# Designs tried in a protein design chat: VHH binders against UPF0764 protein C16orf89 homolog. Part 19

Target 1, 326 residues: UPF0764 protein C16orf89 homolog, of Danio rerio (Zebrafish) (Brachydanio rerio) (a7mcs3)
Amino acid sequence: DVIDNILMSLSKGITYFDMQGSNINLDGVVGYIILQAQLREATRTWPHSDFLSLSQRAAAISMLKRLSKSLSTAASTLQETDPKYFKEFEPILDSSFWSLPGEWSSTDPSLVYTSVRAMECYDEHMSDKCMTFLLGTWKDNGTPCIVTKTCRDTMTQFGCPHYSLSHQLLYFMIGTMKGCSKMLKGDLRLSRVNITVGHYKRIFCSNMMKSNQDIFKNSLTGQMQDIFIENILLCGLVGFSDFYKLDWLQSILTWQDQEAGCFGKEEDISHIFEEFLDAPHKRVKRREKTLTDGCSSHMTGVAVSALGGFLNFYLSEQDITKRPII
Short names: E, the ipSAE of ESMFold2; O, the ipSAE of OpenDDE; V2, 0.75 times the mean of E and O plus 0.25 times the DockQ between their complexes.

## First folded at step 11 (VHH; framework vhh_sonelokimab_d1)

Design W3 (from V3 with F104Y; at its last look DockQ between E and O 0.01; V2 from the best seeds 0.00; counts 0 for: pae E 23.0 > 2, placed apart)
Fold by OpenDDE, look of step 11:
Structure W3 (fold): chain B 326 residues (1-326), chain A 123 residues (1-123)
Amino acid sequence: as target 1 above (326 residues)
Amino acid sequence: DVQLVESGGGLVQPGGSLRLSCAASGFTFSRYAVGWFRQAPGKEREFIGAISGSGDSTFYAISEKGRFTISRDNSKNTLYLQMNSLRPEDTAVYYCAASYGWPYYEDSSYDYWGQGTLVTVSS
């Protein structure tokens, strides 16, 4: 049973978090926060009341309780160890910040870029800064939903690959969740006048879909696994159901360390990113913290949250009332 | 053989409306974005708008000012351009084109082009 497999994996991931949560970086914690939101939704809307379904729901409830406790501890630790970064992203460390999709749609292959840049478009500092402007955390009591020309132009660039692409999507997701209504204000480019936030999300996810398809066909190395899962997490969260492919799920489940419950244990993903990205656009290592056990904080958080997305999708597929919208 | 054939052009009075059609053949229509361009005498070809393969996303140039609507019927392999409130400056040869990918506002993104249909707006 697909649901059972997901729950089993999540249980392992949460167990890992119970043990290592205080050592996980902010990115990893955000993943678990998203999972908390996903589990809350799953348990609330669990579609069936047969014995098996009730048992599965009970397991999810139990996991949610455990996760909630561990998240409190992890957040406190982050506040102590990295107060500046914590303050900048504190608003997204609340599960209520993260909206889950109410409807499902599919990506459009015709929105895939005719050409893709060879290098990342910008570094992590740039994206973080732009996100803090949206969140209002760029300073104490800062005005939210600020969109600078630099942020707008950077986050609307076409042809960006890998994490620059995924973080463009994340930027718009955060803006949407924060309630920012004028994210594209001031864009004077004639070709962009009628492009909406929704269009950007669809364009980005369509290209992320292409990326994932290519990754899945060619190579699933450590760094490629990370971006692969991240794309599923983000685009799935936006509501693109075609990311929740069964064969992709099966692959992801095999990437979990079966003993520790974490992801990314084999290779330091942070070092791989430095080699892959040419010097001028080296994505500043998000404080990727490889844990002492060799696990990746980022990949672990991204993986469990992606799995949470899979859970909600498959639950919704069992509910005939929640039919995907083409 | 790939073919795009525009139709529906002609003479119309200012303030009038016209609907253009583009019939596609020889390729998987739903996989391609399709769009409309126009070229007035002595001017460069300009982008009007485009619609994604699924039809879920439509994009327009600012110059259309809400007067033009693009739609498609994938079951008929047909692209449409509804033009309202036509003006003399809308006089041009109108072209349909097909693109395999984004962005739709660049001519270089389009792989196939029709021969065009003439629209004349005159009193």
Scores: ipSAE 0.885, ipTM 0.951, lowest interface PAE 0.5, mean pLDDT 92
Fold by ESMFold2, look of step 11:
Structure W3 (fold): chain B 326 residues (1-326), chain A 123 residues (1-123)
Amino acid sequence: as target 1 above (326 residues)
Amino acid sequence: DVQLVESGGGLVQPGGSLRLSCAASGFTFSRYAVGWFRQAPGKEREFIGAISGSGDSTFYAISEKGRFTISRDNSKNTLYLQMNSLRPEDTAVYYCAASYGWPYYEDSSYDYWGQGTLVTVSS
């Protein structure tokens, strides 16, 4: 069943993290932090209707315990390897920072942009700086919830593609989760006619939905797979459940490297051809390369946390005590 | 015409430090994962470590954990290997290598190789 498939994929992803935790960057570790929050909520609210449900919940509890131990060591490694970046983003390395949705909603196709830029609107350094102003980590003992004019203009501009768009949403998500909604609301009202934080999130996710529909239609490349999954992760966390589509889930599951448990492993013609020619050696060479090489920290992180979102969504679909009878 | 050129090798005393550089040309450096290997005379080439194209992820052989640091500067098309606490066992020819997209442990998975630079650790 669908829940079993998600749990098997998550188990492989956690095994990958156990083996590669010291080599996964902050962005990847955040994905596992979000998964930790998602597993905690899933195990708390899991239905206990039969033996299969109890077995599934027990597996999830075991995975949560194992993940929690590995995250402790990964955080220590990040502090040693990237102390400045760790300090700037330490608040999001706590699963309690990440709020899970209390109810589900849908995106609105009428909010889709009429024109989208061909290139990203801003770089990663700009995005990171704006987020440190929200987090209060822009300096030692910095004031949180600072919204500069440059950041406001950048994070509210329409028509941005791909990662610029997803990071605009992430900016508002971090601001909300940090408790900055009052400061964000006030600034946005001054520059626009009563566009709320919630309305911005809906605009961005409606465009991320359109982007994902286009990506899914046009056959996915590795880079497009990464942003496809990120959009599901972020908009699912906001509560837009129309991202939790079964055929999208099935595609994500096929992208996982079955030996390593990671995502984003580079594919080439010679590698694919070698896989078919040397079948008896496949597991030895595939395990060696798969367990240690070629994986994307970022894509793996967004994939496991997106799958955690799928888990919680499909568990909520099974809870018929919450469905209206009439 | 793709080239990788190592430099910075030489003679160093045990316990000393040495920094190797690898200058890249003829390809979009940031699109390639790059790694360091070494080979002592008569021995197989061994993996030291690698770094992703963006620099997001680094990988190290367990035997070299804590002594060697890999970094890259994509604006200068240069890969670095900082080696500390050097031992006579570190004497080898050191190679940089590049693989499109992702790093690998296996040397056969790397597309481009440097000529190598000799590091000798002795008194």
Scores: ipSAE 0.000, ipTM 0.100, lowest interface PAE 23.0, mean pLDDT 81
ESMFold2 (binder alone), look of step 11: mean pLDDT 84; pTM 0.859

Design W4 (from V3 with Y100T; at its last look DockQ between E and O 0.78; V2 from the best seeds 0.81)
Fold by OpenDDE, look of step 11:
Structure W4 (fold): chain B 326 residues (1-326), chain A 123 residues (1-123)
Amino acid sequence: as target 1 above (326 residues)
Amino acid sequence: DVQLVESGGGLVQPGGSLRLSCAASGFTFSRYAVGWFRQAPGKEREFIGAISGSGDSTFYAISEKGRFTISRDNSKNTLYLQMNSLRPEDTAVYYCAASTGWPFYEDSSYDYWGQGTLVTVSS
């Protein structure tokens, strides 16, 4: 049973978090926060009341309880160890910040870029800064939903690959969740085309879909696994159900360390990333922290959150009222 | 053979409406984004709007100011352009085109073009 497999994996991931949560970086913790939101939704809207379903729901409730406790500890630790970064992203460390999709849609292959850049468009510092402007955390008591020309231009450029693409989507997701209504204010493109936030999300996810398809066909190792899962997490969270492919799920489940419950244990993703990007376009990873056990904080957080998305999708497939709108 | 054939052009008075059609053949229509362009005498070709393969996403040039509506019927392999409140400056040859990918507002994104249909707005 697909649901059972997901729950089993999540249980392992949460167990890992129980043990290592205080050592996981902010990115990893955000992944678990998103999972908390996903589990809350799953348990609230569990579609069936047969014996098996009730058992699965009970397991999810138990996981949620465990996760909630561990998240409290992890957040406290982050606040102590990196207070500046904690303050900048504190608003997204609340599960209530993260909205889950109410309906499902599919990506559109016709929105795939005619040309993709070979290098990342910007580094993580840039995206972080732009996100803090949206969150209002760029300074103490800062005004939220600020969109600078630099942020707008950077986050709306087309043809960006890999993490620059995924973080463009994340930027718009955060803006949407924060309630920012003028994210594209002042956008004077040469083409003078009316492109909405919704259009950007669809364009980005369509290209992320293409990326994942290519990755899945060619190589699923190291950094490619990380970006692959991240794309599923983010675009799935936006509501694109075609990211929740069964064969992708099966692959992701095989990437989990079966003993520790973490992801990314065999390869240092940060080193791989540095090898492929030149200095000017190198994304400074926030605090990619390979834990002492060799696990990746980022990949672990992203993976468990993506799996939470899979859970909600498959539960919704059992509910006739929430079928994807084709 | 790939073919795009525009129809529905003609003479219309200012303030009038016109609906253009573009019939596609020779390729899987639903996999392509399709768009409308126009070229007035002595001017460069300009983007009007486009619609994605699924039809879920429509893009317009800001200059159209909400007067034009693009739609498609994939079951009929047909693209439509509804034009309202037409003005003399809308006089041009209108072209439909099929795109292999984003961005839809660039001519270079389109591989197939129709022959065009003339729209004349005059009193």
Scores: ipSAE 0.905, ipTM 0.965, lowest interface PAE 0.4, mean pLDDT 92
Fold by ESMFold2, look of step 11:
Structure W4 (fold): chain B 326 residues (1-326), chain A 123 residues (1-123)
Amino acid sequence: as target 1 above (326 residues)
Amino acid sequence: DVQLVESGGGLVQPGGSLRLSCAASGFTFSRYAVGWFRQAPGKEREFIGAISGSGDSTFYAISEKGRFTISRDNSKNTLYLQMNSLRPEDTAVYYCAASTGWPFYEDSSYDYWGQGTLVTVSS
């Protein structure tokens, strides 16, 4: 049963959070916040057709209660250990911020870029800054929905790979959820073609789909697993259900550490040797914080929230009352 | 082999309407975005609009101000351009083109081009 497999994996992921949540950075905690939103919706709308469905729902309710308790503790820790980052992103640490899809759509391969850059277009600092302008947290009492020319140009440029691409989508998602859609478009005269927020999301997700197809075909290694799952999480959350493929789900389930319940635990240190030899001091501090047990905060966060998306998708496929009339 | 053939051009009065068709053959039509361009005498070819392979996304040059509508019928391998409120400035040769990649507003994104159909807007 696909639902049972997802619930088993989520239970292990929540157990990991119970035990290690105070060591998970903000990026990872957001994944659990999104899962909280997904479990809340799932338990509210679960199809009530038989004993098996009722027992699955009861398990989800139990997991939601456990998760909510652990999130309170983790948020307190983040507030103390990283108060600036916490303040900047506090609005997204609320499950009510995250909108779940109301209907399903598909990506379009004709929207794939004719060329993709070899290197990331910008770093996490740039994307974080642009998101704080949307959230109104760029300063104390800041105005939300600020879209600077630099941020607009950065977040609408085409041809970006991997994380710069996924963060472009995330930027538009946060802007939409905050109510900034009008300001996200900007002056239509400067853009000679009318490209809507919905167009941007579909273009980005069509390219994230192409990227995932290439990753799945060629190199499901640790580095690419993280972005593979992130693309599923984000585009699934927008409503692109063609990301919810059974063989992709099966792969994600095999990457979970069965004892710890986390993701991104490295078993081969050869990649670490190359990092130490070349530039060991280039590590991002937050990722170093979670490496003490070998688990990745970010990968664990995107994995549990992507699995929450799979849960809601497959539940909607079981609920005949929600199926569109042909 | 690969063919894109425009039809439906001709003479039309100012304020009138005209519907262009583009029949496609020799390739998997639904895998390609398709677009319309036009070229007036002495001017560079300009983008009018495009529609994605699935038909779910349409894009228009802002200059058209909602006067033009692009649609496609993948079962008939046909692209359409409905033009309303025509003006003498719309006089041009209209081309359809097919692309496998974004962005649709650049000529270099298009693999195949039709021969064009003349639209003349005159009293």
Scores: ipSAE 0.737, ipTM 0.911, lowest interface PAE 0.8, mean pLDDT 86
ESMFold2 (binder alone), look of step 11: mean pLDDT 82; pTM 0.832

## First folded at step 12 (VHH; framework vhh_sonelokimab_d1)

Design X1 (from V3 with A33V; at its last look DockQ between E and O 0.71; V2 from the best seeds 0.76)
Fold by OpenDDE, look of step 12:
Order: sequence, then structure tokens, then C-alpha cells
Structure X1 (fold): chain B 326 residues (1-326), chain A 123 residues (1-123)
Amino acid sequence: as target 1 above (326 residues)
Amino acid sequence: DVQLVESGGGLVQPGGSLRLSCAASGFTFSRYVVGWFRQAPGKEREFIGAISGSGDSTFYAISEKGRFTISRDNSKNTLYLQMNSLRPEDTAVYYCAASYGWPFYEDSSYDYWGQGTLVTVSS
């Protein structure tokens, strides 16, 4: 069934991490951290007690144990190899930081942008900086939950495409998980809509849904796969269940290198993204790392964590007979 | 033909309540964000609030102090505006409008408009 297929894929991904975890960059490791949280939740709330279900749960527990060990090693390595970036984002390298959805919702097509910008709205440095303000890691012993005007304006800007859109969502996710309650304070224009954090998340995910639908309808190659999966990961994590489509899952599973267990192998994600889009569709610079075996750190991390989301989603179905067979 | 028809307007005393309705036809109502605007004499039209196609998301102007509530019934293709604690300053022609997407807090964002219904708040 679908659970077996997901577990098989995750097992391969974790095996890859066991071997290459010390070489995976922070972005990729974050994906595996999220997966750790997802597996903990899955194993804790695993439904059904039939023989097959118990076997599946046992497999997930084993994976969690392996992953936990590898994550410790990977985190230590990151602290040594990229201490600045590690220090900035250390708080999110804890599985307990990541909250999982308690209930499911659906995106709203009526919230899709009437127009989308041709270019990314900002680079990753900008979003990272804004995130460090939320985390309090912008300096040693920094005050958390700081929202500058620049960060507010940028992270609330409508019409942003691709990674700028996903990072807007991530910004609000981090704020929420950090407990920042007044992220939008200061915008008191009388003519403006009073948009809440929840509204922004729904708006962003609705547009990410549209983006994924368009990507899926057309070509799913290179960086398009990466952003496609990232959208599923983030919006699924926020609690939008309509991202967990079976046909999307099937596609993602085919993108895994069946021997190595990684994703994005032998593809330069950055260059491929530019190749398939018009010149004006400039990609936001990311901290991408292609490993020596040709795999993408980011895409691998994003993919396994997205699959973890699929796992939890399908496990939430109480009627096992309704699980799809792939 | 696309139509938006407002109803429920009239004369009300200060502190009173009024419920406006907007009946929609000629388009897929549930796919659109629908919202309310008002225009007082000698003033520009202003956004009151809107509700997403599914009805799960409601948006209000920051100036709204919680006196107004927007809802919709997609089975009836109807948009509602519940107005409480009305004030003389609320006197205006109230318009319903439909937008195919975001953003929807500007006039130019809306594709369809009703003819409006007059609300007069006076003692």
C-alpha cells in the first residue's frame, strides 16, 4: 500500500543520510530534522494494531533511531564546517521546534494572485536575515521576534513567485513556532485589509498550490521538482492536506535515485531553473550544495521531509481500506 | 448575464442593526471572492470587507471595529453584511462586488459590481 511505498522510499533516503549526512548542508539537514519530527509523531500515533500496521510502525521506529543518530553527527559537522550559518539557524535544527498540523484544511483557489511577478522578490540572504530576527540569532543573545519594516514589507509582499513565495511562508511558520505573536504589528493603514498570519499562510499556500498545479501540468524537471516538493513540504506542514495528492506522491517517488536514495542527482538545480524559465524569471540565490555523487542536498532533504508529510497524512485516515495502492 | 443585486438597505436609527444581502447570478459564485464597499456622499468609495470563495477566510478593513460581519451562502449565491451599532457616519450607498483573485481590497481588483443599496443612519 501507499504506506509501504513511502516507508521504502524513506528508508532509502535515511540510508543515504547515514552515508552522506556529514556532507549535507544545513538546508538539507533541516529537511531531515523535520522528518525526525514527523516520524516521532507517526510512531506515537500510529493507527491500527493489525500485523501489517505493527510491522510498518516497527520499520518507522527503526528509521527514527537511525535518523536520530545521523542527525547528531550531521549537526556537529555543520557546527564545524559552517559555524556562522549553524549559529543563525541552530534553533530550527531541533525536531521539537517543528510543530505538526493537528487538523487539516484546504487551500482556496479564490486567493490566487491575479498577477505574479516575473522575478523573485528577494534573495535568500534577505529572508535568512529576517528569520534570524525572529529566532533571536541575528546577534549573540539577540532579542527574538523582531520584525523590521523591511522584513515585514518584504515577507508580506504579494505576487512573489517560486522560492520567494515559499520563504515567505517559512518566515511566518518560524514566527509562529517561535511564539512571535505580533508579526504584523505596525501596519495600521485604514484602507488596508487586516490580514492575519493565518490569512497570509492560506494566501501563500493557495498560490503555491496553483504553482504546483501548473508545474505538474507542464514539465517537472530540475529546480521545478525542487520547488514543487518544497511547496508540498511547507504547506503540508502548515496543514493543507490538498497538497498530499497521490499522483504527486507517485511522481516524487520516481525522482528518487533508487541506488543512492537521494534526489536531484546529476542536476544543477540552479541552472536548470533558469533554463526552463524566461530570462526575467531570475532565481533567488540559495545555499545549494551538490554532493560529490551528484545529489542535491536541498532537494534530498526537502523530498524526504515531504514524504514524511505524506506518511502522516495517509496515517491519519482511520479506514485502512481507503488507503491507495500504488 | 452577470448580476449582483444588493438589498436590505433603508433607514435605521443610530445604534441599530441592519443586514444587507447581495444576490449573485451569471457566474460561478463560489470561485469568486466577494466583498462589500460603501460610498458616502462626497467621499470616495471605501472597502469594508470580503470573504473568500470557500467562505473560510474573511477579511476586513483595518478601520472596521468589529461591528460588521460578512458571510456567504454559496448554495444560494448570496453574500451578506451584518451591520451592528450603526452610526450616522455609516450612511452610504453599499455595494457588493466580486473578484476572481487576490488582492481584493481595491476597486480595480473587482470584476463585477452591484448597483448598490442606500443605508441611512439617522435619528
Scores: ipSAE 0.872, ipTM 0.943, lowest interface PAE 0.5, mean pLDDT 92
Fold by ESMFold2, look of step 12:
Structure X1 (fold): chain B 326 residues (1-326), chain A 123 residues (1-123)
Amino acid sequence: as target 1 above (326 residues)
Amino acid sequence: DVQLVESGGGLVQPGGSLRLSCAASGFTFSRYVVGWFRQAPGKEREFIGAISGSGDSTFYAISEKGRFTISRDNSKNTLYLQMNSLRPEDTAVYYCAASYGWPFYEDSSYDYWGQGTLVTVSS
């Protein structure tokens, strides 16, 4: 039963958070915030009433209660240990910020780039700054929904690889969830083609799908597991259900440390970021936190929220006999 | 043999409407962005719009301003252009094309082209 396997994995991930949440950085905590939103929606809309399904729902309700308690504590700790980053990104530390998909769609292989750049298109500083303009946190009491020409040009350029690509999608996701869709349409005088927010999301996710397919074919090593999962998380959250593939789920489940409940324990994630990023690797070293047990905060966060997406997707399958069995 | 064949062109009065069709064969139609271009005498070929392989995304040139609608029917391997509120400056040869390249709004990214169909807007 695929629902049971997902719930067992999430329970272990929440237990890890109960024990280590004060040591998990902001990026990891956001993953658990998104999971909180996903569990709230799953428990609210649980579709079946047979005994097994009701037992599964009860487990999800219990996990949601545990997670909500631990998140309150983790947020307080982040405010103390990284106050500037916390202030800049506090709005996304609320599960009500994160919209879940209302219906499912598919990516489109015809929208895949013919070539991608060899290096990331921009660094984390640019990405974070552009997001603070959307959130209104670029200064004390700042105006939200600011889309500068530099940010629009950066976040709409085509051909970006890996984390540049996923963060372009994230930029549009945050803008949409903050209510900035009108400003995201931008100044169309700078483009001869009208490309909407929805167009950008589908273009980016179609390319994230191609990237994941290539990663999966190339023996899916620990170096690429983090971006592989992030692509599933983000595009699934937008509503591209073709990311919710059984063999991809099975891979994520095998990567979980069964005792600790975390992800990324076997390999130092900073090596992967250095290989993809330009000379300044400070984002990986400053914002990725490898705990004393060897776990990755970022990979754990994207994994639990990706699994939350799988949960909601498989619950939406109305014919329970067609759900995959693991 | 890849083939794109436009039809539906002709003479129309200002303010009128036309629907162009483009029948595709010899390639997997649903895997391509397909689009419409036009070329007036003495002018460069101009992008009108395109539609993604699935049909879920349609893209239009800013200059088009909402008078044209692109659609496709993958079961019939056919691309359509509905043109409304036609004006004399819309007089041109209209081409359908299939893109295997990026960006889909540049004619250099299109691998396959139809022969064109003439649309004349005049009294």
Scores: ipSAE 0.674, ipTM 0.890, lowest interface PAE 1.5, mean pLDDT 86
ESMFold2 (binder alone), look of step 12: mean pLDDT 82; pTM 0.847

Design X2 (from V3 with Y105F; at its last look DockQ between E and O 0.81; V2 from the best seeds 0.79)
Fold by OpenDDE, look of step 12:
Structure X2 (fold): chain B 326 residues (1-326), chain A 123 residues (1-123)
Amino acid sequence: as target 1 above (326 residues)
Amino acid sequence: DVQLVESGGGLVQPGGSLRLSCAASGFTFSRYAVGWFRQAPGKEREFIGAISGSGDSTFYAISEKGRFTISRDNSKNTLYLQMNSLRPEDTAVYYCAASYGWPFFEDSSYDYWGQGTLVTVSS
């Protein structure tokens, strides 16, 4: 069934991490940290106690144990190889930081932008900086939950495409998980509606849904796969269940290297995005790392965590007979 | 033909309440966000609030939050505006409108408009 297929894929992904975890960059490791949280939740709340279900749960427990060990090693390595970035994002390298959805909802097509910008709204450095302000890691012993005008204006900007859109969502997710209650304080724009953090998340995910639908109708290769999966990961994590589509899952599973267990192999994710966009479109630079085996650190981390989301989603179905067979 | 027809307007005393309705036809109502605007004599039309297609998200002008409540019934293709604690300055023609996408807090964002219903708040 679908659970078996997901577990099989995750097992391969974790095996890959066991072998290559020390070489995976922070972005990729974050994906595996999220997976750790997801597996903990899955194993804790595993809904069925029949023989097959218990076997599946046992497999998940084993995976969690392996993953936990590898994550410790990976985190230590990151601290040594990228100490600045590690220090900035250390708080999110804890599985307990990540909240999982308690309820499911669906995106709203009426919240899709009437127009989308042709270019990314900002680079990764900008979003990282804004996130460090939320985390309090912008300096040693920094005050958390700081929202500068620049960060507010940028992270609330409508019409942003691709990674700028996903990072807007991530920004609000981090703020929420950090407990920042006044993320929108100081917004003095006149004639503006009272838009809440929840509204922004819904708006962003609705547009990410549209983006994924459009991508899926076309060719899904290279960086388009990466953003596609990232959207599923983030919006699924926020609690939008309509991202967990069976046909999307099937596609994602085919993108895994079946021998190595990684994603994005033999492709440079940072340079392929333009192939799918018009000439005027410009991509936001990312901290991407292609490993020596050709795999993408970021795409691998994003993919396994997205699959963890699929796992929890399908486990939430109480009627096991309704699980799809793929 | 697309139609939006407002109803429920009338004369009300200060402090009173009024519920407006907007009946929609000629398009897939649930796909559109729908909202309320008003225009007082000699003033520009102003946004009151809107509700997303699913009804799960409501947006209000900052100045109007608390007194006005927007809801919709997609099974009836109807938009509602509950107005409480009405004031003389609330006197205006109230319009319902439909928008295909975000953002929908500007006049230009809306594709369809009703003819409006007059609300007069006076002692």
Scores: ipSAE 0.897, ipTM 0.958, lowest interface PAE 0.4, mean pLDDT 92
Fold by ESMFold2, look of step 12:
Structure X2 (fold): chain B 326 residues (1-326), chain A 123 residues (1-123)
Amino acid sequence: as target 1 above (326 residues)
Amino acid sequence: DVQLVESGGGLVQPGGSLRLSCAASGFTFSRYAVGWFRQAPGKEREFIGAISGSGDSTFYAISEKGRFTISRDNSKNTLYLQMNSLRPEDTAVYYCAASYGWPFFEDSSYDYWGQGTLVTVSS
């Protein structure tokens, strides 16, 4: 039963958070915030009332209660340990910020870029700054929904790889969830075509799908596992259900440390070594915190929230042919 | 081997409507974005609009917004252009074209082209 497998994995991830949540950075905590939103929706709308389904729902309710308690403590700790970053991103540390998909759709291979840049298009500082303009946290009592020319040009350019691409999508997701959609509309002046927020999301996720297909085909390693899961999390949260593939789920489940419940142990050691050797030229995902047990805060966060997306997807898919064969 | 064949052009009165078709063969139609261009005598070829391979995303030139509707039927390998409220300025040769990937708003973005169908809007 795929629902049981997901719930078991999430339970381990929540147990990890119970024990280590005060050591997880903001990016990791956001993953658990998104999971909280996903569990609230799942428990509210659970589709069946037979005894097996009631048992599964009860487990999810129990996990939601544990998670909510631990999140209160983790948020307080973040405010103490990283107050500037906390202030800049405090609005997304609320599960009610994160909208869940109301309808499923699919990506489109014809929207895949004909040319992809070899290097990331921008760094974490640029990405964070642009998001603070959307959130209104760029200064004390700042105006939200500010889209500067630099940010518009950066976040709408095509051909960006990996984390530049996923953060372009995240930018549009945050803007949408904050209520900034009107300011996010763009046009391509060269072609004089009006491109909607929905167009951008489908274009970005169609390319994130292509990237994941390539990563999955070429054997998943360290940092590629992290971006692979992030793409599933973000595009699934937008509503692109073709990211919810059984073999992708099975891979994510095998990467979980079965005793600790976290993700990314070997990757974190590699990232530290690379940072030491290549610091001036290193391009990495958003801020990473390696815990003393070797777990990745970011990868753990995106993994539990991606799994929450799988949970909601399988609960909404009632076709017997889509359930795993036991 | 690859073919795009436009049809449905002809003479139409101002204010009238016309539906163009583009039959595709020799490639996997659903994997391509397909679009419409037009070229009036003595003018540059201009983008009208395009539709993604799945049909879920449609894009229109701002100048022609609201009068034209692009659709596709992947089971028939056919692209359509519904033109309403036609004006004499719409007189042109209309071309369909197919693009493998994004972006697909400019001539240079398209891999395959039809031969065109003439639309004449006159009193």
Scores: ipSAE 0.661, ipTM 0.884, lowest interface PAE 1.1, mean pLDDT 86
ESMFold2 (binder alone), look of step 12: mean pLDDT 82; pTM 0.844

